# Designs tried in a protein design chat: VH-VL binders against UPF0111 protein PH0637. Part 35

Target 1, 226 residues: UPF0111 protein PH0637, of Pyrococcus horikoshii (o58371)
Amino acid sequence: MIKMQVWKKLFAKSPFKPLIRHAEVVVQTVETLEKALDSWARGDYENMKEYAKKVDDLEDIADKIKSELRDSITSKLLMPVQRTDILEYLHMQDKIADAAEDTAKWLLIKRNLDSIPNDIKDIILKMGKESIKAAKLVYEAIKQLDNVLESGFAEKEIKKEYKIIKQIEEVESKIDGLDSKLMEIVFTSELDWKDGLYILNIARTLSNISDKAKDTAERIRVLMNK
Key: E = the ipSAE of ESMFold2; O = the ipSAE of OpenDDE; V2 = 0.75 times the mean of E and O plus 0.25 times the DockQ between their complexes.

## First folded at step 11 (VH-VL; framework fv_amivantamab_arm2)

Design v3 (from u4 with heavy chain T99L; at its last look DockQ between E and O 0.75; V2 from the best seeds 0.00; counts 0 for: pae E 2.5 > 2)
Fold by OpenDDE, look of step 11:
Structure v3 (fold): chain C 226 residues (1-226), chain A 122 residues (1-122), chain B 107 residues (1-107)
Amino acid sequence: as target 1 above (226 residues)
Amino acid sequence: QVQLVQSGAEVKKPGASVKVSCETSGYTFTDYGISWVRQAPGHGLEWMGWISAYNGRTNYAQKLQGRVTMTTDTSTSTAYMELRSLRSDDTAVYYCARLSYLPGDWVRFDYWGQGTLVTVSS
Amino acid sequence: DIQMTQSPSSVSASVGDRVTITCRASQSISSYLAWFQHKPGKAPKLLIYKASTLESGVPSRFSGSGSGTDFTLTISSLQPEDFATYYCQQYNTYPYTFGQGTRLEIK
């Protein structure tokens, strides 16, 4: 009940302030995943496991915040944007954390990575870094959106927002390229089907982070339209 | 400066064991691994395996599985390679090398010990 | 295991010559290929890593190229100190494996 009142106060100031808070947790989630991936690459299963668990916990927090925000948004709140648009944005933003959690789950499946070639591991790490970059850009985008609103939709601020959106799209495109390359390597390699499946699913879930980031960016476009 | 200094030459009989040491300095020991490579007379270089000084994880060449044990002592920044059940074809110069084992552009065997001759003869 | 095949096994050259050594992998190793120089009684010396990156302190006359399965080490102008045996090594997949070596001799 107290939390609900806090969210309402934030919404009264700006509909994006609560979304920024949610985005912060999402960023924490993906940053924690980055630590997990680092441990993963080192073959440090114990620390990887701990980070993976933390990713799960942070995702749960993100979900909780999402639910609270959803319940806090009522027709009585004066918002410059439609409720449905905000909720759709929030949903996509939350999916970024979900994708990170999915990645963390797959990291836990295999302890010994000696059967995985280094070039494949390297691509996975690159994909991870870029995907996480996309998630962080979403955080910047929603903050900038708040600036757009505060400026009364000043052209200069809108231009900055579109620049961030473009960066998200570029990162997503880069991830797609890495994913394609990885698939080619996996299917032309002598990896057994288990290792192949393992790597491809890690890649899939990592790429999904940037996909959802791109989707979130699209929702931002909608929110900028008066 | 990074240095790897190995123990002296060894002469062993068939069936015996040998333990070669590799003392390191000039870098953070636990940030890297140690790889072992040998060269038999008239032959090329042969990778034996490596050990992570970070967590003690090892990977040995299948040919040597069961006979080789690699260890590290973080307190002395020293790596050890023990080879058991020695035979004549184990006669070789044994090298330790610093290894960055994480994927990436920086992965390499950049610093090597001076080598240790191990002779196995009856 | 990945087999590494070097060519030629031996080469005779003179000071100032351009020397090229090739290494072929039995399967793709991407760019995880290193070149080493080895002289008798000395430790192997890393020359090139990641197929084309020159190790610090190595003369610029050494260069590496290639990706996938085919790789090349080039010495643009051979110096007296360059006569040695050269090895390629893949470190993409365990076990790491070396080529059989190329002996570079003075003509």
Scores: ipSAE 0.840, ipTM 0.928, lowest interface PAE 0.5, mean pLDDT 93
Fold by ESMFold2, look of step 11:
Structure v3 (fold): chain C 226 residues (1-226), chain A 122 residues (1-122), chain B 107 residues (1-107)
Amino acid sequence: as target 1 above (226 residues)
Amino acid sequence: QVQLVQSGAEVKKPGASVKVSCETSGYTFTDYGISWVRQAPGHGLEWMGWISAYNGRTNYAQKLQGRVTMTTDTSTSTAYMELRSLRSDDTAVYYCARLSYLPGDWVRFDYWGQGTLVTVSS
Amino acid sequence: DIQMTQSPSSVSASVGDRVTITCRASQSISSYLAWFQHKPGKAPKLLIYKASTLESGVPSRFSGSGSGTDFTLTISSLQPEDFATYYCQQYNTYPYTFGQGTRLEIK
């Protein structure tokens, strides 16, 4: 398998380089979701649907890469970190793409958004932008972890890593605030119950993106210490 | 320069229809919507409805449902509003206004047409 | 439909005066409120959107505030060109209703 051989060679250079390659697809997935959300908010169902399909395709690619990486790790491959830690990180990073796909699927459910107030649409878009920022910070975090390894765990590089992890935590906290604000608006408005359910599920899937980004960042702490 | 230029004044009898045009220039027509607002003599502004220049989707004021039709022609960057079954209380100045449907700028009527007087009298 | 109620219905004032106009929504519109100035024979002019954001080219003597259901427009020092009718409009929920207007007249 040519792809399998490429993955094994990347693992030999650094246990984190294959994870960076997977993260690149995860970033593409969430960036495509942002375009779907923008089209959704404009009431452009057809463009939103096209972007939502692309999110699904990119998530499939991320899942395929995950499977190839899992198959490329064998007991014979010596690495400075445990294989289970690599696989647990990969699992969590892949869940970011899964959550993005879940959001895209919910966007498809409602074709006409005129019944949804503009303040709710704007909060959803803000949550989306912040969730996507969190996913991009995960990509920066795994790249920086590779720099930490290559530097021989230089203190300066470790400090950069912790700074990125702190930024992910700050973004997740901001999304929690937006989620609370949205829940208050939905429960105190005269919004139809079906629209309320629809909006709250979109918010849940967006929160899952940032939750998985935070969980992935916690896994980076484990990988950095080993 | 963003401009909205409306068709000229019209005099109509009760029961007739009127179609007002709004020709736009100075911006990408499909990036915005067109809203219609009217003002009867001695009264305030009344929102009539909105049409997307992108895909033709509309939303009409409930009071006007069944009597109003809004359309666009992207090849000429022109919006149209047709009001049917005219009554004397439809006498008003009719305005078209550009509106943003981008997040954060929702329904910002930043540029307006000059207005079209429609008089409905026996 | 969300009813928008303005107060007062008219005000008589002199150049240099401070004028405050209020607008109340029948249910929360968050901050999705605009203020317009309308002079006879002219198109309405957007002054403020999102309750407090001044439109480009509008003099800084105009300001807006409020959230939820209660909003105000303030003209800090009235100028001769400010005599007009002022309207609030909510744009959170269709239909995007206007207040009934406030006429600002010269004493």
Scores: ipSAE 0.449, ipTM 0.767, lowest interface PAE 2.5, mean pLDDT 88
ESMFold2 (binder alone), look of step 11: mean pLDDT 91; pTM 0.909

Design v4 (from u4 with heavy chain G33A S52N; at its last look DockQ between E and O 0.65; V2 from the best seeds 0.00; counts 0 for: pae E 3.4 > 2)
Fold by ESMFold2, look of step 11:
Structure v4 (fold): chain C 226 residues (1-226), chain A 122 residues (1-122), chain B 107 residues (1-107)
Amino acid sequence: as target 1 above (226 residues)
Amino acid sequence: QVQLVQSGAEVKKPGASVKVSCETSGYTFTDYAISWVRQAPGHGLEWMGWINAYNGRTNYAQKLQGRVTMTTDTSTSTAYMELRSLRSDDTAVYYCARTSYLPGDWVRFDYWGQGTLVTVSS
Amino acid sequence: DIQMTQSPSSVSASVGDRVTITCRASQSISSYLAWFQHKPGKAPKLLIYKASTLESGVPSRFSGSGSGTDFTLTISSLQPEDFATYYCQQYNTYPYTFGQGTRLEIK
């Protein structure tokens, strides 16, 4: 309730500022996932587990903020944007944190990585770096959308926004290439089938982070066309 | 300066055991693995296995499985390799080597001990 | 196990010559290959890792190339101190195997 009044005051300043506050937690979530991936690659299960738990805790915080924002929102506070557009953006942005938690859960499944070749580990780490980069670009995109609003929708600021959206699309394309390469290695190698399934599921959850980042970027296009 | 200093030469009879030490300095011991590599007279290098200094996990070459034990002592930053049931073809120079397992520069043997000659004679 | 085959088994060359040593893996190791120099009475020395990355402090006359199954070590202008046996090693998949070695003898 008391925190609810804080959200209502923030919405009164800008329809995008509460989304920026949520995005800050989403970025912290994906940055923590990066630490979990680094520990995983080193074979440091105990540190990876600690970071994976922190990812889970941060995702819970992001989800709680989403719920509080949803309960605080009124259509009058959001002119010139509609309530439903803000809520759909918030939903997509929150899904980035959900996908990061999914990755962390899969990392926990295998305690000993010695059976996994180093070229596969390296591809997973590259996919992780790109996926986390996509999520960070979403944070930059929502901050830039607030700049667009503050400028009165100046064309220069809108151009900056489309540049960020293009960067997200470029990262998505790179991840698609890495995912295809990994899938071929897993299915055409001597890798044990359980290890293959494990690796492909990690890759799928990493790809989902960037997919949700792209979905969020499409919602920004909707918000800018008003 | 990274240094790996091994224990001295040993002469053993067939059937005995040998334990070679590798004391490390100049880096954080638990950030790396220690590999053991040997070279028999007139032969090339043979990888024996490695031990992760952080968690003690080992991986041994299949032909040595059951005869080799690798351990570490984190308090002294020292790795050990014990080879049991020695045979004459175990006569070799035994090396320890620091092995990176960090992402992006995977698994290179960048610093080596001076070598320990183990002679098995009857 | 991944077999690593070096060629030639030995080479004789003069100071100033360019020397090329090759290494073939029995299956793909991507770029996870290292080159070592081993002189009599000394520990092996890492020259190149990740197929083509020169280790810090190694003279620039050494270079590496290749990926997949075929790899090359090149010494662009031999020096007297380059007399040694050279080994390649794959480190993609356990066990991390070495080639049989190439003896470089300076005439």
Scores: ipSAE 0.340, ipTM 0.726, lowest interface PAE 3.4, mean pLDDT 88
Fold by OpenDDE, look of step 11:
Structure v4 (fold): chain C 226 residues (1-226), chain A 122 residues (1-122), chain B 107 residues (1-107)
Amino acid sequence: as target 1 above (226 residues)
Amino acid sequence: QVQLVQSGAEVKKPGASVKVSCETSGYTFTDYAISWVRQAPGHGLEWMGWINAYNGRTNYAQKLQGRVTMTTDTSTSTAYMELRSLRSDDTAVYYCARTSYLPGDWVRFDYWGQGTLVTVSS
Amino acid sequence: DIQMTQSPSSVSASVGDRVTITCRASQSISSYLAWFQHKPGKAPKLLIYKASTLESGVPSRFSGSGSGTDFTLTISSLQPEDFATYYCQQYNTYPYTFGQGTRLEIK
């Protein structure tokens, strides 16, 4: 109840301030995943496992915040944007953390990566970096959206926002390319089906981070429309 | 400067074991792996395996599985390769090599020991 | 295991010559290929890694190219100290494997 009051106060100032807080946790989630991937690549299963657990914990926090925000947003609050649009944005933003958690879960499945060729591992790491970049850009986007609002939708600020959105889309496109390349390599390689499945699912969940980032960016477009 | 100094030549009987050392200096030992490569007379280079000094993980060539053990001593920055149940075809010059395993490069044998001749004869 | 096949097995050349050595992998190894120079009684020396990246301290007359399955080591102008045996190595998939070597001899 106390937290709800805090959220309401933040909403009174700007509908995006609470969303930024949520986005911060999402970023922490994906940053933690990056550490997990680094450990993963080094073959350090123990540290990877610890980071994966942290990812899970952070995702839970993100979920909690999302729930609190949903409960705190009422028709009594004066908002410059539609409630439904805010909630849809929040939902997509939260899915970024979910995707990160999914990735972390898959990392835990296999302890030894010696059967995975280095070129495949390298692509996975690249995909991870780009996907995480997308998530971080979403954080920048929502912060910039707050600036757009504070400026009274100044054209200059709107242009900055669209630039960030475009960057998110570009990152997503890069991920798609990497994913296609990875699929080709996996299916032309001598990997057994288990390893193939393992790698493809890591790729899928990583790619989903950028997909959800793109979706979130689209929701930002909606929020910018008066 | 990075240096890898190996132990001296060994002469062994068939069935015996040999343990070659590789003392390293000039870099952070735990930041790299150590690979072992051998060359039999008249043959090319053969990868034996490597050990990651960071976490002690090893990967051995299947051909040598069960007969080879690679270890490290972080306190002395020394890597060891033990080969058991020696036979005549194990006669070779054995090399240790610093091996990077970071993403991007993944593997690079950039610095090598001077080699250790191991002769297996009756 | 990935088989690495070098060509030629031996080559005779003179100082100043351009020398090309090829290496073929039995399957794709992307760019995870290294070239080594090996002289008798000495440790192997890394020349090129990642197919085309020149190792620090290696003369610029050495160059590597290729990706996938076909790779090439080129010495643009052979020097007296370059006569040795050269090996390609893949490090994409375990076990890491070397080519059979190319002996570069003086003509």
Scores: ipSAE 0.836, ipTM 0.928, lowest interface PAE 0.5, mean pLDDT 93
ESMFold2 (binder alone), look of step 11: mean pLDDT 91; pTM 0.916

Design v5 (from u4 with light chain A34N; at its last look DockQ between E and O 0.75; V2 from the best seeds 0.00; counts 0 for: pae E 2.7 > 2)
Fold by OpenDDE, look of step 11:
Structure v5 (fold): chain C 226 residues (1-226), chain A 122 residues (1-122), chain B 107 residues (1-107)
Amino acid sequence: as target 1 above (226 residues)
Amino acid sequence: QVQLVQSGAEVKKPGASVKVSCETSGYTFTDYGISWVRQAPGHGLEWMGWISAYNGRTNYAQKLQGRVTMTTDTSTSTAYMELRSLRSDDTAVYYCARTSYLPGDWVRFDYWGQGTLVTVSS
Amino acid sequence: DIQMTQSPSSVSASVGDRVTITCRASQSISSYLNWFQHKPGKAPKLLIYKASTLESGVPSRFSGSGSGTDFTLTISSLQPEDFATYYCQQYNTYPYTFGQGTRLEIK
């Protein structure tokens, strides 16, 4: 109940302030995943496991915040945007954290990576970096959206927002390219089916981070429409 | 400057063990690994395996599995390679090499020890 | 295991010559290939890593190219100090493997 009151106060100032808070946790989630991936690449399973656990914890926090925000957004709140649009945005933003959690779960499945060729590992790391970049850009986008609102939808601020959105789309496109390349390598390699499955699922979940980031960006477009 | 200094030449009997040391300096020991490569007379270079000084993880060539053990001592920045059950075909010059394995670069043998001759003779 | 096959096994050349050594992998190793120079009584020296990146301190007359399965080391203008044995080495998949070597001799 106390938390709800806090959210309401934030909403009174700007409907995006609470969303930014949620986005911050999402970013923390993906940053933690980055640490997990680094440990993963080093073959440090123990540290990877610890980071993976933190990712899970942060995702839970994000979920909780999402739920609280949903409960706090009422028709009594004066908002410049429709409630349904805000909730849809929040939902997509939260799915970024979900995707990160999924990735972390898959990292835990295999302890020894010696059977995985380095070129495949490298692609996974690249995909991870780009996917995380997309998530961070979403954070920038929602902050900029707040600026758009504060400026009264000034054209200059809107242009900045669209620039960020475009960057998100570009990152997603890069991930798609890497994913295609990875698939080709995996299926032409001598990897056994277990290793193949392992790598492809890591790639899938990483790619999903950028996909959801792109979806979130699309929701931002909707929010910018008067 | 990065330096790898190996222990001196060894003469061993068949069935014996040899332990070669590789003392490193000039860089952060735990940021890299150490690979071991040997060259038998009249043959090319052969990768034996490597060890991460970061977490102690190892990978050995299959043909040497069970006979080779690689270790590190972080306090002295020294790597060790022990080869057991020596036989005549183990006669070779043994090299240690600093091994980078960072993401994007992965494995690179950029600095090498001077080599250690191990002779196995009855 | 990935087999690395170098060609030729030996080559005779003169100072100033352009020399090309080829390395073929039995399967794709992407760009995870090193080239080494090895002289008798000395430690191997890294020349090229990641198939085409020149190691610091290595003369620019050395260059590497290729990806996948076929790789080439080129010495644009052979110098007296370049006569040695050269090895390619893949580090994409365990176990890491070397080519059989190419001996570069003076003509």
Scores: ipSAE 0.809, ipTM 0.923, lowest interface PAE 0.6, mean pLDDT 93
Fold by ESMFold2, look of step 11:
Structure v5 (fold): chain C 226 residues (1-226), chain A 122 residues (1-122), chain B 107 residues (1-107)
Amino acid sequence: as target 1 above (226 residues)
Amino acid sequence: QVQLVQSGAEVKKPGASVKVSCETSGYTFTDYGISWVRQAPGHGLEWMGWISAYNGRTNYAQKLQGRVTMTTDTSTSTAYMELRSLRSDDTAVYYCARTSYLPGDWVRFDYWGQGTLVTVSS
Amino acid sequence: DIQMTQSPSSVSASVGDRVTITCRASQSISSYLNWFQHKPGKAPKLLIYKASTLESGVPSRFSGSGSGTDFTLTISSLQPEDFATYYCQQYNTYPYTFGQGTRLEIK
């Protein structure tokens, strides 16, 4: 109840401020995933496992915040945007943390990475860095949406928002290119197919982070349409 | 300044074992791996395997699997390579090399020990 | 194992000459290739990593190129200290195999 009142007060100030608070945890989640991925790439299973557990804990926190925000939004709470649009945005933004946790879970499956060529590990690491960049851009996008609201939907602030959305789309396109290159290498290499499935699933979960970032950016267009 | 200092030359008989040490300094030992490379007289370089100084995981060249053991001692920042059941064709200079890891670049062997001559003769 | 084949096995050259050494992998190693210089009684020295990136402190007369299976080391103008044996090594897949070496000798 006490947290409910804090969230309700934030919603009353701006429909986007609670979403910014959730996004802060999502960024922490993906930043922790980066550390897990770096440790994974070094073959440091124990340190990777520690970071993967922290990703799980942070995703739980993000999910709890999502639940509290959904519970605190009522018909009596007056906002300048539709409640359904806020909840749909929150759902998409939370899926970024879910995708990061999925990646962390897949990293745990294989203890010994010696059978994985370094060119494959390098592409996975690049995809991870770009996916984290996409998630950070989502955080910047929701903060800029609050600036748009505060300015009374000034044209220059709206233009800044669309620029951030375009950057998210560019990062997602780059990840698509890396994913295609990875798939070709996996299919033409001497990789055992269990290792191939392992690598392709990690790539899929990393792509899903950027896909959800792009989906969240689409929700910003909806929220900005007054 | 990164430095790798190896133990001195050894003479062994066929069937014996040898253990070469590689004492490191000037960097955080547990952040890197150590590879072992040898060169027989008149031959090129041969990668033998490596060990992670962090967690002790190893990968050995298949040719040497079953005859080689690589270990580390973090308290002394020292890597060891033991080769058992020595044969005359194991006569070589044995090198340790630091395996460096950079973002987007996994392995590049940037610092080497001075080499240890192991001679296997009757 | 990935086999690394160097050509030529040896080359005789004079100071100031341009020398090219090639290295072929038995399967794609992308760009995961090192070049080393090795002098008798010395440890090998890393010259180039990732096929084309010059290691810090290595003179700019050394350059590397290639990707996939075919790679080249070039020394643009030989100096007296460049006479040595040169090795390529792939580091994409275990074991990290070396080429057989190319001996660069004084003419």
Scores: ipSAE 0.462, ipTM 0.778, lowest interface PAE 2.7, mean pLDDT 89
ESMFold2 (binder alone), look of step 11: mean pLDDT 92; pTM 0.935

